VH-VL binders against Probable pyridoxal 5'-phosphate synthase subunit pdx2 (pdx2). Designs and how they scored, part 16

Target 1, 248 residues: Probable pyridoxal 5'-phosphate synthase subunit pdx2 (pdx2), of Dictyostelium discoideum (Social amoeba) (q54j48)
Amino acid sequence: MEELIEENNIKIGVLALQGGFKEHVEMVKSIKHCFSECENKYKYSIIVQEVKSVSDIKKLNPHGIILPGGESTSMAIIASSNNDGENIFTFLKEYIKQGNFIWGTCAGSIMLSNNVDGQKVGGQSLIGGLDVLISRNYFGRQIDSFETKINLNLKFSKNNNNSILLENFEAIFIRAPAILDVIDKENVEIIGEYIVTKKDGTKEKVITAVKQNNIIASVFHPELTNDNRFHQYFVQLVLNNHLIKIKI

## First folded at step 4 (VH-VL)

Design s59 (framework fv_ivicentamab_arm2)
Fold by ESMFold2-Fast, scan of step 4:
Structure s59 (fold): chain C 248 residues (1-248), chain A 120 residues (1-120), chain B 110 residues (1-110)
Amino acid sequence: as target 1 above (248 residues)
Amino acid sequence: EVQLVESGGGLVQPGGSLRLSCAASGFTVSSYYMNWVRQAPGKGLEWVSIIYSGGSTDYASWAKGRFTISRDNSKNTLYLQMNSLRAEDTAVYYCAREIYDFGSYYMDVWGQGTLVTVSS
Amino acid sequence: AYDMTQSPSTLSASVGDRVTITCQASQSISSYLAWYQQKPGKAPKLLIHKASSLESGVPSRFKGSGSGTEFTLTISSLQPDDFATYYCQQGYYSSSLPYTFGGGTKVEIK
C-alpha cells in the first residue's frame, strides 16, 4: 500500500452553467475513501471546483468533469452564446476525445447523447460522443418527479469485465429523460434500469444509466440524496484512468 | 412495408468464395444493427455476424478471418463476403434486422434466405 | 456465452391440444428471451420478445412465460398453422456475443 505517485491529486470539474452544480460539488467533497470495495494504495486527494468557462477548465486542468442536471437547452444556449471566448461544447468534445472522463446527469446526459428523440438539426448544440437514443420528455405530466430505489451494475474496465452491484441506490427522477436505445452495442454498457408502472397497471423498462469508455450518463439526480456512491464510482473511474496514463 | 431479400447463394467448391446480398426496403439499414444467421440442412439456427449502426462489426469465432459483413448505405443493401468456404458452411443464410427494446435484443424482420452449397 | 437448451426436441400433437415448449439458459438472462416460429422452407418469424410480449399480428393462443433461467412457450389450442419448429433466443443486454439459439422444438402432427 506504500506506492507513491509523483502527482497525488485527482481534479474534478463541475460545469456550473445551470442546475444542481453546487450539490454535485458537495457530494464530491463528501468522499472520504476509495469506493467501498477497492483499496486506495496511492493516497490521492480529491480536488473539486466549479467551472464556468473554457478558461476555468484550462486553469483547473481536471481529470474528469461532471455535467449536472438542469435544462439542457438552457445549457446549450449559454455555452453557444459566448462571443468573447472559446465555445465550451467544442472544448468538451476535444476533452472527451483526448480520453478524459465525463459524467452527464439528467440534462447532462442529453447533452452527451448523439441522438435525442425529436431533436431538430441545427437546433440545440450537443456535445455528443455517447451512442444512445435519449428522450428528453419520457415521463408524462402525471409522473413529472418521483423517488425510488434502484440497482446499479457498476462497470470497471481497467483490468477485466469485473462489475459491482449497488443495491437499493436512492434515485430521484425530476422531469427525467430516459435512454430508449443503445446504438453502439459494442461499446455501450448498461449500468441501470428501472421498471415504470403505468396507471393501467402495465410495466415498461427504461435505461437509467450507461457507460461508454470515458463517458458516463445517468438520468436521475444522485446529487440530491445523501448517497455519494455514484460519485465515488465516477471518481474511481477517473483515478483508474489517471493511473493507467502515468504508467504508460 | 418492411422487407429483406437475400441473393447470391449457389453451388461452390471447397476453398471457393461467394458474396451474399440482402436488399432492404421500407427502412434504412444504417439505422439498425443487422445480422447474418445461417441454418445447415435439418439443423438449428446459428449466428454468423453483426454490423452495428455505427459501422463496427463482430463475427462468430469460426467465421472471423473468412467472412466479412458490410453494407452500402446508398443502395440500402447488406453484404456477406465468404472466403475459404468449407463443406460445413453449407446452409441457408438469412439476414435479419435487430431491435433493442429496454434491455432486450431480438430480430424482428428476416429475409427468406439464400442457399449456399459447398460441395464438389 | 449463454447456452440455450430446448426440450423436447420433437413433440407430436393433435389440433386442439395444449402444447408447452421449454427453454433453459445456462445463466440468468432476466426476461430477455425471444421465441421464433419456422415453417419448412421459410424464414423464422418473431412470435414473442422479452419472454412474454406478443408480437403484433401473432394469435393470442401463443403465450410466453418465465424469467431467470427457465422459460416456456405455450400454445393453448393448437391449430393446423402451428405445426412448425420453434426456437428460443437469448437477447440479454449484458451478454457477450455470440447470440445463442435453442436447438429447436419440432411440433409434428400426431
Scores: ipSAE 0.005, ipTM 0.428, lowest interface PAE 15.3, mean pLDDT 81

Design s6 (framework fv_refanezumab)
Fold by ESMFold2-Fast, scan of step 4:
Structure s6 (fold): chain C 248 residues (1-248), chain A 121 residues (1-121), chain B 112 residues (1-112)
Amino acid sequence: as target 1 above (248 residues)
Amino acid sequence: QVQLVQSGSELKKPGASVKVSCKASGYTFTSYAMNWVRQAPGQGLEWMGWINTNTGNPTYADDFTGRFVFSLDTSVSTAYLQISSLKAEDTAVYYCARVDYYKYSGYLDYWGQGTLVTVSS
Amino acid sequence: DIVMTQSPDSLAVSLGERATINCKSSQSVLYSSNNKNYLAWYQQKPGQPPKLLIYWASTRESGVPDRFSGSGSGTDFTLTISSLQAEDVAVYYCQQYYSYPTFGQGTKLEIK
């Protein structure tokens, strides 16, 4: 409701095609700090809005978009049905190619992946772009839903020798996918891993979060906790990208 | 003891199809991915792709997406390679080889003996 | 694709002498996240399938004689046979698995 100067705003869109998006909106609104001095030299305000169509995205003109968790097939069907003459997934593919940041959580991570385990030939539509092998219902098949603390190594640029370690990050896994392997190791950076103890007692290491240039993916639900540090990380990446674009 | 046993040699006419089998024993079939590698006469090794033995999902190298199909029969621990519309340049020894489970790519620790497919013109 | 180039194409070495085979990748196969080189070496004798010798650039497969060793990092790799035996006559292949697998063209090793 407030009048904001467009040049002093970082705009984040949250795709609201099915439930689960409200918690992401509230997490972004709860951000008080950045990992670096994002308010130091330039005072930027964070604006977050729900988007449900290509029209909504064009009106907001967001610097970054969050694709929340949920059922990826349902989101694909809704996207196809909500047709103002443009397909949302086709638009997002181009949005990503233009260098804008996108973060997919849970089902969103599936929609961003190029290789989905269990995907039928000509199956559900995907946005693509992320060079990983992802399994849709991995945790449900192996150990059911659960909560745990994990460590995350946050990556800001491929040439940066400093990463930020988040310790004891609260991760909630609900019908979660798992990233099984990285296809393009040149471009994909691993942020998080987890060792799964299967029902037969065997252990397997899976990837829980990755970054590939302007694509971020995670398989847990940080929006269901009181820890907004992963949302801070995404907003910081968006702000850094914006500052590079205006300063070159 | 780990063993991969492939079907016998095949002689085919151009335009025919062939199906090569690779039967695994001595380990849990679904715990390791199966890869296919081609070697033309007097030439080097060429990776064709892999199949996830737990899910049945294949991944093909770019040169092998059209006429080539990977499949499984997990009940008999067997992987299959089918080649349709055979061409003279398909003449080669085809190997199956094992990679650790959940890896699209890896080092190949056990190999089948190879199946020679000859396509005569 | 990552292109693997071996040198020499063929090599003749006397029994008991050192054989050295080189492999270059068109881009680095060292993964900074785990500090591993995604490189393997295979031995193929006439009429036989390839046999894994070395993986992770320098780890010797179980049952492979200790005269075989791998070295190198990033883009330049070497397979060394410290004291050549008659049974070592074969074609040797390097392979990257950093991306979708690709093999070198092979190096034929013969007794001098």
Scores: ipSAE 0.028, ipTM 0.553, lowest interface PAE 5.9, mean pLDDT 83

Design s60 (framework fv_potravitug)
Fold by ESMFold2-Fast, scan of step 4:
Structure s60 (fold): chain C 248 residues (1-248), chain A 118 residues (1-118), chain B 108 residues (1-108)
Amino acid sequence: as target 1 above (248 residues)
Amino acid sequence: QVQLQQWGAGLLKPSETLSLTCAVYGGSFSGYYWTWFRQPPGKGLEWIGEIYHSGSTNYNPSLRGRVSISVDTSKKQFSLKLRSVNAADTAVYYCARGRYYSYGLDYWGQGTLVTVSS
Amino acid sequence: EIVLTQSPGTLSLSPGERATLSCRASQSVYSSYLAWYQQTPGQAPRLLIYGASSRATGIPDRFSGSGSGTDFTLTISRLEPEDFVVYFCQQYYSSPWTFGPGTKVDIK
């Protein structure tokens, strides 16, 4: 009935360098429901732990990692530091390449992007992998911090047209970046959009969340709300990926 | 100093399963990705898949459903199985080591010529 | 998948000359996700460069890599007799990892 002999844990690491990592940990711990094929959750325990070094990540061996929002420059400096010959950003590049799931929020979404609007050659260090153009301080330039309800179209698999519409999702934007464009239009799937009314009255549509294979990016702070549904979505993607791997 | 040595059956008939093993001598087995590649005669290299010492795998989507890679950490070995072979699977197969913090494939096995013919 | 093209297919040069080999990607590759390999016929590939520009251990300093985006170059500053073999580029930015078709460096 149950596959008790197999390792029945889904492990999520939360990068605990700066930002809202504690809130992300608590959100993952609060997950009691899943979206589709929920029976498999009863066979797997969700383990979530803070990780601060390559050593922490290797010890946990997580199936997915969350990169929180925070001070992107400080996070990049800390993550790029050489601790006994190991570099966190270099390790995460490899982690993503291996097909493991990663989710970057706010500053984390910038770290995962290949193209940052207005960034000079040799600027801030990036992990890369996500083929979008992101603006670092879009909302801070056009609008101050705000809270609103948005709709998210959650994508699970490109071979499956099943998506889940998440209505009235509470989104908090704190001097947030915005995704301005999709570079790889074939492989990047748009999860969320928002229409910004600028100070001059002009309306512009921006992208607030995307999925590219095993990379998830969002520009809002779901960890600061009481709505854990986006965390549920990420954990479900990680679980689905794990189940595919063990059936090979 | 690290050496990779591979072995397995080189002559197969269509529909059979290819089975190759790679053994690692010297160095650490942990902290590396262990990978398989193939090279058809006169053509370029094709990535098949990889496995981390913990058992976590990634496969080329074109071969997903036919390929399986496993690891035996105690013996410092990893193995490739490719099911339902056909003539297009004829190639030299290589195992290789990938570094944990970068994708430099720094050590390779000697290669195994696999011929699929009826 | 990202398709890599290498040019020229065959590069005919004399010992002591400079070789410049090109690798072009169908999509942008982050520069740290590109490697170069050397292959002698009948043997496994040998890693030369990883991360677009970092030399692998034991590789002579006449080998260097450069480039970003879609355009990458392998340079051999002064060809030695043992360098007249095949060279492949590889991207590991987007799965599946792909190789170019190779450039053969041949003696004039």
Scores: ipSAE 0.000, ipTM 0.380, lowest interface PAE 18.2, mean pLDDT 81

Design s61 (from z1 with heavy chain L101K D103Y S104F S105G G106S, light chain L91Y N92Y Y94W; framework fv_polzastobart)
Fold by ESMFold2-Fast, scan of step 4:
Structure s61 (fold): chain C 248 residues (1-248), chain A 122 residues (1-122), chain B 107 residues (1-107)
Amino acid sequence: as target 1 above (248 residues)
Amino acid sequence: QITLKESGPTLVKPTQTLTLTCTFSGFSLSTSGVGVSWIRQPPGKALEWLASIYWDDDKYNNPSLKSRLTVTKDTSKNQVVLTMTNMDPVDTATYYCAHRKYYFGSYYFDYWGQGTLVTVSS
Amino acid sequence: DIQMTQSPSSLSTSVGDRVTITCRASQGISSYLAWYQQKPGKAPKLLIYAASTLQSGVASRFSGSGSGTDFTFTISSLQPEDVATYFCQQYYSWPLTFGQGTKLEIK
């Protein structure tokens, strides 16, 4: 039944340049079954593979890509290298513009952001697309690493009638960035928030996860927990997008 | 925590329309991935899936029942309604509504209502 | 439609015995199979999904195996409260279909 499996797969690529890409692969693999929710008579299986070049991405032809956490400067240097005339970040910009889904976590969220706090013209290379202001070293300056429980309001559309509330979701922050502000308030939806108590006793609310159309960003590490629900959320978004595309 | 309960007439005459309501608690049909289904069981026989409705108002009806089935939802009331036209004595069965577990490919039923016996006779 | 055939149609055995019920699909369904327990006068209860995954809260003596067309449901040591009819269900293709049931009784 290889023919049915090959015809009806949701393919997820995990960018394997640096960071926790192996953990992301295992979390996606832990999603047991993936079904079409449309009129399609065939069911979908999840295929996940590491990708580290434009060639890898083209061979896999993934429906969605995960950009894992890691050291963003190192990842940008590796990704901006010329690979047979093709740059990974330039390719991903086009991948996103074509309506394919992408999820950046930790360092990946920085790479997807349009506005990085304190970054000068000619600074670190970014993919861009996400219209937020992100602080690269927010938690590294306040807290090196910590574990806490947060509430996530998972959005499938801009309609508040179709959302999933994940209460007490375990979130691990490791020298994490923080999203400080939403620039495009019409198109960016807030999924998660966290209140930080500063050294002077004042409290600041920071954003921990957002969705802008086909771009998902989170600043915590769900791949380091035993809870695959955020990965399942991403795969569901990818599947829904795929089903819309094939109906025409 | 999750509960479902069927309600409606227990006796219908041949050619009449059956309307059954499923009232539920402990979940919302606005939650992505959630669905409610109708399944029936004639006395002493196998279970037969009738219809499903999902959070996005997507509907699936058993083709063998030839458009006799309509399933609708009222998310604000926590209700799903099954309508079955042109009832026949062969449609005598216990009718169940059931919750679909939230996960990809989860078209199995983790919580069931108690069932309501509908007898079709002249 | 995918036809689900269970074997045996009925089984009578003793407390403590190992019970095996088989379910066969008329075409390949991968691992998209669930098993239900139905006690007299009660609604069905989900025991197993994805052919082999035990539903939370269900006793460990129940297990499932198989893929493709042939599936097995096992009770490792029959208890009195296990007297019921057991049904398999495929969820690979619409319409969803159930087996005819296996009635389990104690001697």
Scores: ipSAE 0.000, ipTM 0.419, lowest interface PAE 13.7, mean pLDDT 81

Design s62 (from b4 with heavy chain S54Y D99G W101Y E104R; framework fv_brolucizumab)
Fold by ESMFold2-Fast, scan of step 4:
Structure s62 (fold): chain C 248 residues (1-248), chain A 120 residues (1-120), chain B 110 residues (1-110)
Amino acid sequence: as target 1 above (248 residues)
Amino acid sequence: EVQLVESGGGLVQPGGSLRLSCTASGFSFSSGYYMTWVRQAPGKGLEWVGFIYYGGSTYYATWAKGRFTISRDNSKNTLYLQMNSLRAEDTAVYYCARGLYSGRYYFDYWGQGTLVTVSS
Amino acid sequence: EIVMTQSPSTLSASVGDRVIITCQASQSISSWLAWYQQKPGKAPKLLIYKASSLESGVPSRFSGSGSGAEFTLTISSLQPDDFATYYCQQYYSSGSYDLTFGQGTKLTVL
């Protein structure tokens, strides 16, 4: 079984409708080693490709998908179109239900959330699945865009048995959303937090990254930095899921 | 502040073995950093030996394979280089250095080095 | 393996001069190149990564440029403290993990 894994490729799709998808593709391509031990007994190649339609996703058949940043309203309108193309968001809901891994960053994190602060009745469509409350433009309302170094507590298993602390991770926040609360406190694991000093002088702790089973969300832009460790983390999660499926 | 301190260098006979250590402070090995060894023969340039990823996977220069082994103890914040079947050509200052992560194999902090002399 | 060749091997210049050191790769390495400074008896210090990105704490008189197979390190106004040997290092290694350094350029400040 494990011999089959040595010859397998891990396929990652990056949704290329708007935003920083090219930077995400480049970051995934820059990975030469997984975040945990990958030695001579495990051999894999990472294939990453832009996807713009349900047809593209079906042809690639990716083990994981990245939903990049961008303007969330525009991306949701494009992805939810029922005119000439298939509804990508409907397809992704099923993709997630089947146990495939998905990572939404910035605007992508909004689209994966079940609850969006201030969303109007009849507002933009969401993929859903992630049991958090997210604010679309929290940092833009409270503080301007900024860069800082943060610590991330990476979660590999639900029971926190495989946890890695990333220190001095460079995070870029560009008019970023913020996760305000966790609704399903049993299944949502917090990866990152940040204390914000608002323009009125008050301090608030916000969540910057979470994992819920096969859904990962982050509100910063790791694709704009020189640090591919969060991309390594996502690929490692996808690889772990693939290995489990093959060994069964 | 980040510091790396090498130890274990000295005089060794050809064919002998030596183990070098590198102790880090100011950052944690549990944070996902990869670590490297680079050597420099007297009056010569820099030569990469190998690196080790967070989880213990290693990659070596072709000339080092089979003779040199890199390991790390994340709980002790210590990096090791086990050197076997030493030759006169292995005489060099050995530096440990910190790399950030996969795909970015340049080194932002270096130790002061430890001298290994292979001679009679 | 990718061979890195530096030019010149030695260079002497005066305080205030503009100094250029070149590095040539035996094949294209895109922008995956770093520059180091090594003062006599000291460990190397990172100056530049990804061909042109200045490391934090390095004086702005240092700059890097180039892509593909040809790269340069420039010191815009030489200072006495710049007496050192300078090394380039490729980290492209697309099909292998061989990291290679140039032979070094020794810079003497007069």
Scores: ipSAE 0.005, ipTM 0.492, lowest interface PAE 11.8, mean pLDDT 82

Design s63 (framework fv_ivicentamab_arm2)
Fold by ESMFold2-Fast, scan of step 4:
Structure s63 (fold): chain C 248 residues (1-248), chain A 118 residues (1-118), chain B 110 residues (1-110)
Amino acid sequence: as target 1 above (248 residues)
Amino acid sequence: EVQLVESGGGLVQPGGSLRLSCAASGFTVSSNYMNWVRQAPGKGLEWVSIIYSGGSTDYASWAKGRFTISRDNSKNTLYLQMNSLRAEDTAVYYCARGYYKFGYFDYWGQGTLVTVSS
Amino acid sequence: AYDMTQSPSTLSASVGDRVTITCQASQSISSYLAWYQQKPGKAPKLLIHKASSLESGVPSRFKGSGSGTEFTLTISSLQPDDFATYYCQQYYSWGSYPLTFGGGTKVEIK
């Protein structure tokens, strides 16, 4: 049980195995403003640190963790090894079950998904928890890597009664996965969608970001832009969860 | 051991009502996406309705407003309330379990026959 | 809507024959297709899910293939137990489109 006096900061861990973890750290450090639902954040300091092991995560004891993009196979192999006798993915499964917030970007979104298109039982290791179907290399197979602007409907409450629209959000797709479908339609909230024009001229609608309770996933790379608003959104969710737990 | 047992079918006049039951054993209905599928005599399979693990529901367009899918978690039983029945509703009604949260059906009941005629 | 078309509607075959059944979707369903076997007076039985994943206990003579809009079920050496009606079913689209079955293919003895 947490006491009010003992909670004076919000700690964010960034998994530093591969990908843009340094860029994610800098984006969190750049947060100076938040949305209206991020009330009371100036009562707390935001601390962000790289984590590379279960030991690092335990030492930091973060309120939320970011899983950056990168090569998903390589990250899974590294994370599933028994460094210091503990498996990072096994630890993160429990971390999520305890109600802590986690956000996976690109490769991280694959690792959080329960269903990966074309993956057999006993295949690549996953953290799981997110009830979506994701395609590992969708954009790399259908279209070259690209930059575009998308609209995001940010979800702050479970019932969608106070969402915020981000228009013309710059999204960078680098051989990105795509969320093809929502399995748990009652609990998964769609944040972003995009219509892809394939090289053969056909069009498909894909999902680019979702939220399921304490799990957030996105298939683009916001950490490679100058727009920290999606990072603000994640930190706001972490802070709101913390305030609920300590009954503020 | 997974089992699904339907009951409640029978002969009913047009405009009448019937409630079908599906008693489940060996698993928890609230943990799966549960479905009703029907088959008219000599015809193919036709999806009727689904209840998701969280309790929300969807229906075939022709079933909306007349049919209601529900469950009783304490009895581990699935129901289909059918109102304003028509001759074209005559069919064997199966309850079917979606594997975890997928829409393919790994277990089916034996079916219960509903005949709508005057 | 995701309409599912099966062909042929009926076929006559002898024990030992190679049988192929085709299922076409009106729009891409990726690999989210299941195949069922139904014998007269009985409930359907799942044979294959995810277009090609054989269900436990189903004989290896059954094979599913395809993706997108065209799928096949092949029985490499037809056995007496295989005379039945076969159905494909898409489960790609939830809510906005109903779950849909093909019209069925009845495999009859010659």
Scores: ipSAE 0.000, ipTM 0.411, lowest interface PAE 16.5, mean pLDDT 82

Design s64 (from t1 with heavy chain D99S G102F S103R S105D L106Y W107Y, light chain S91Y T94W; framework fv_tocilizumab)
Fold by ESMFold2-Fast, scan of step 4:
Formats: structure tokens, C-alpha cells, sequence
Structure s64 (fold): chain C 248 residues (1-248), chain A 121 residues (1-121), chain B 107 residues (1-107)
């Protein structure tokens, strides 16, 4: 019975150490159309649960994990003080290497990055895997929080040419990081960008969302809006990956 | 106008650390851009060493990463290069340069005059 | 590392000639390629960015084209002040890499 439930479900874990994890859970729960029927021949239900430890992740056995926004240093400290300690980050690194999908938002995007602006020896622990240079609190240096509309070019597969443009997507930036550079332009696909005009008139282009295979990162907070399309996108990527795995 | 100027010893002994400083005028290094080092061995082509972002974050060429350190001194509007365990192969003209990016494009827009560093006893 | 190979390594041409230099990447780099001019004893100067975009203040006789792995840099009418070594540079992936250079001299 449990195996039948397991076989017919897409399970999403939301890391509940700090930040907006409840909002992410509610956003995933709000996905009610087409993922299992309209766009797919097979019927799958979406299950989402908070996870706080390696034990929670193993019990849920999720097909994908969301790392929410919040303060990245606080998330690392909480993970280290959990019963599992640093095991959570070590486990997630292996989870990613096994081909499972992960999406980091804001602080989560910092945790997934291989290169963090101003990171010193003995600094914050990172999961890594994403070949970008990311700056903490980039937008917070000039403005603490702002809301704007951006365009997102959603990527499903590097070779499929099946991209979906989300126009006028509402993006909320709260003391947000910014992706400054892509280390590997072949494997890192840019989903979103934003042009910042500095006080001296200098324009700087920053990246707001990327995809590298099974790693998704965004620096804004879609979970604080009424638009669940980015969550739909992530769940669709997870579903597509699951279908490939069970057919192999 | 923006100007970059390298300074440091022109002669370094093998196994020692090569140290160079780039002094920037006309723009604050903490306000923007990527601040880079590029070298050119005599009679050869250009080799990118790395950059330091205006906030202090560094990215180094993997072939040199274990030997390279870049630092900034915002009070003097300077950034520096340290290259440890030098050999004769490190003899080159060293340039500091400003890197600009906009709309995905990345290029070096201002360069220092270059400083020749010879590694010899 | 992405390797950049330029051809020819050197060339001699007359004033007014059309000069063509090629640059080949060891893998596709889309259009993420720059061209620099370096005169003897001086620092390099940016001429072309993003494969085909002319830098402000650079004479219109300089142009670039290509995408993927094969790129071309052209001087439509060579002038005496164009005597220099020209370098291509990819910025598609770290580390950023340069070609070995093409020396342009007058006959």
C-alpha cells in the first residue's frame, strides 16, 4: 500500500531550518492543475513536507528539495547545531550528486553556490555544486527591499529548445544576493536577469535565477507572492526527472 | 579619467613571493567593477591570473590558484597580487586591469602600463 | 580549459590591404569572444567585444564576425598605425583564455 502511494506521488521536501519555509510549503500545496494529467500521461499527486534533519529527508525520500530564503549564516548555524550537525549539508551534496533536483531561493541560492563573494577561510559552510559567483546582500547595500516585475526564461533541457517565457513575473527582493558571474556558461543556463543603475550612473547587469542540470537557484522570494508559476516549474522538472528514472 | 598603475620589485628570487600593487585613480575600487591581473611572458601571449570583485571576492585561474592571493586596500584605493614559490617561468610583464560586464558581456576596458618582473638569482 | 588558436601567427601586408585573422576555440563559446590590439611596449587595447561589437572610439575599419568555434577579425584597409599583435579572448568559461596572438607588420 505504502509502495503504491510512493509510486504515484511526487514528493517535495522543504528545508525548515530558518526563513520562509512555510510559505514555500503552502505555495507547492497550491499547485492543483495539469502536472499529473494535462501535461503528462500518468497521474501523479504532489506531496510536500517540511524536513529539519537527515532523518526527516530519509523518511520522506523526496524527489526534490527546496532550500528557502532567510539569512544564509543563520541557516548554516542552525544546521550545525541540529542533532545531525553538518550532516545535513553533506547529505544534500550527495543528494545532488545522485541526480536529485534541488532549488535554492535567496539564502538557499548562496548555500548552493561554489563561489561566494567575500567568503574567507573558515567562513560559512556551503553545500556547493552550482558554478556561479554570488554576492550576499547585494541589493541590501543600496535598498533593503523592493518589488519589481522581471521576465524569466524557464529552461527544461539544454538540447530541447523548449523554453517558456514568464513575462511580468512579480519578484520580491529582501536583502537579496545577486549572481554576479557564471563560471561555466555551457552548463549554467540563465533564467533571469536584472539591470541595476547605481548612484554614479553606472549600469550593472546581475543574474537573478539560473539552472545547472538538477540545481535551480533564484535570488528573489516567489513564495511571498500569489504567483506559484516558479514552484510549478520546479515541480515539473522533478516530475520529468522521476519519469526518466523509472523508465530507465 | 580612470588610471591604473602597477608597482613592486622588478626582480624576485626563485622560491620567493612575487608581490605587486595596483594603484587606481579616478574611480573607487570598492564602488564597482572587477579588478584583474593579467601577465605576459617575454615573446608570448597573455594569461589571465584572476580578479577581485569590488566587494573583495576573488576568482583565480585554476592553474595558479594554489600560489595566488589577491587583496584590496580600500583606504589607499589599491589592490595587490601575491604569487608564491616563483620560478623562472613566472618571468613576465604583469598588468593590472579593470574588467567591465554589461548584459552578459565581459571585457578589460582599462589597463595599467605593465610592470616587468624577472625571476632570477 | 578552452584553448584559443589563432591563424596565422604572423602576416605582412601593404597599407590599404584587407587583413583577416582567424581564431578557433577548442569548444563552442557562442559569441563570447573579444579582440585586443597590442602595440610594442604597450598594454592591450579592446577593439571588439561579443564577437562583433565595435568598442566606442575604435575606427570602423575594424570588424569581427563568427560564432561557435570559428571567429574572424578583419581590418578592411590596413593603416600604418595598425601594426600590432592582435589577440582573441574567450569569456565563455573560467579560466578566461587568450589566443597566442597574430603579429601584423607592413611589407
Amino acid sequence: as target 1 above (248 residues)
Amino acid sequence: QVQLQESGPGLVRPSQTLSLTCTVSGYSISSGYYWSWVRQPPGRGLEWIGYIYHSGSTTYNPSLKSRVTMLRDTSKNQFSLRLSSVTAADTAVYYCARSYYFRGDYYFDYWGQGSLVTVSS
Amino acid sequence: DIQMTQSPSSLSASVGDRVTITCRASQSISSYLNWYQQKPGKAPKLLIYAASSLQSGVPSRFSGSGSGTDFTFTISSLQPEDIATYYCQQYYSWPYTFGQGTKVEIK
Scores: ipSAE 0.006, ipTM 0.531, lowest interface PAE 10.0, mean pLDDT 83

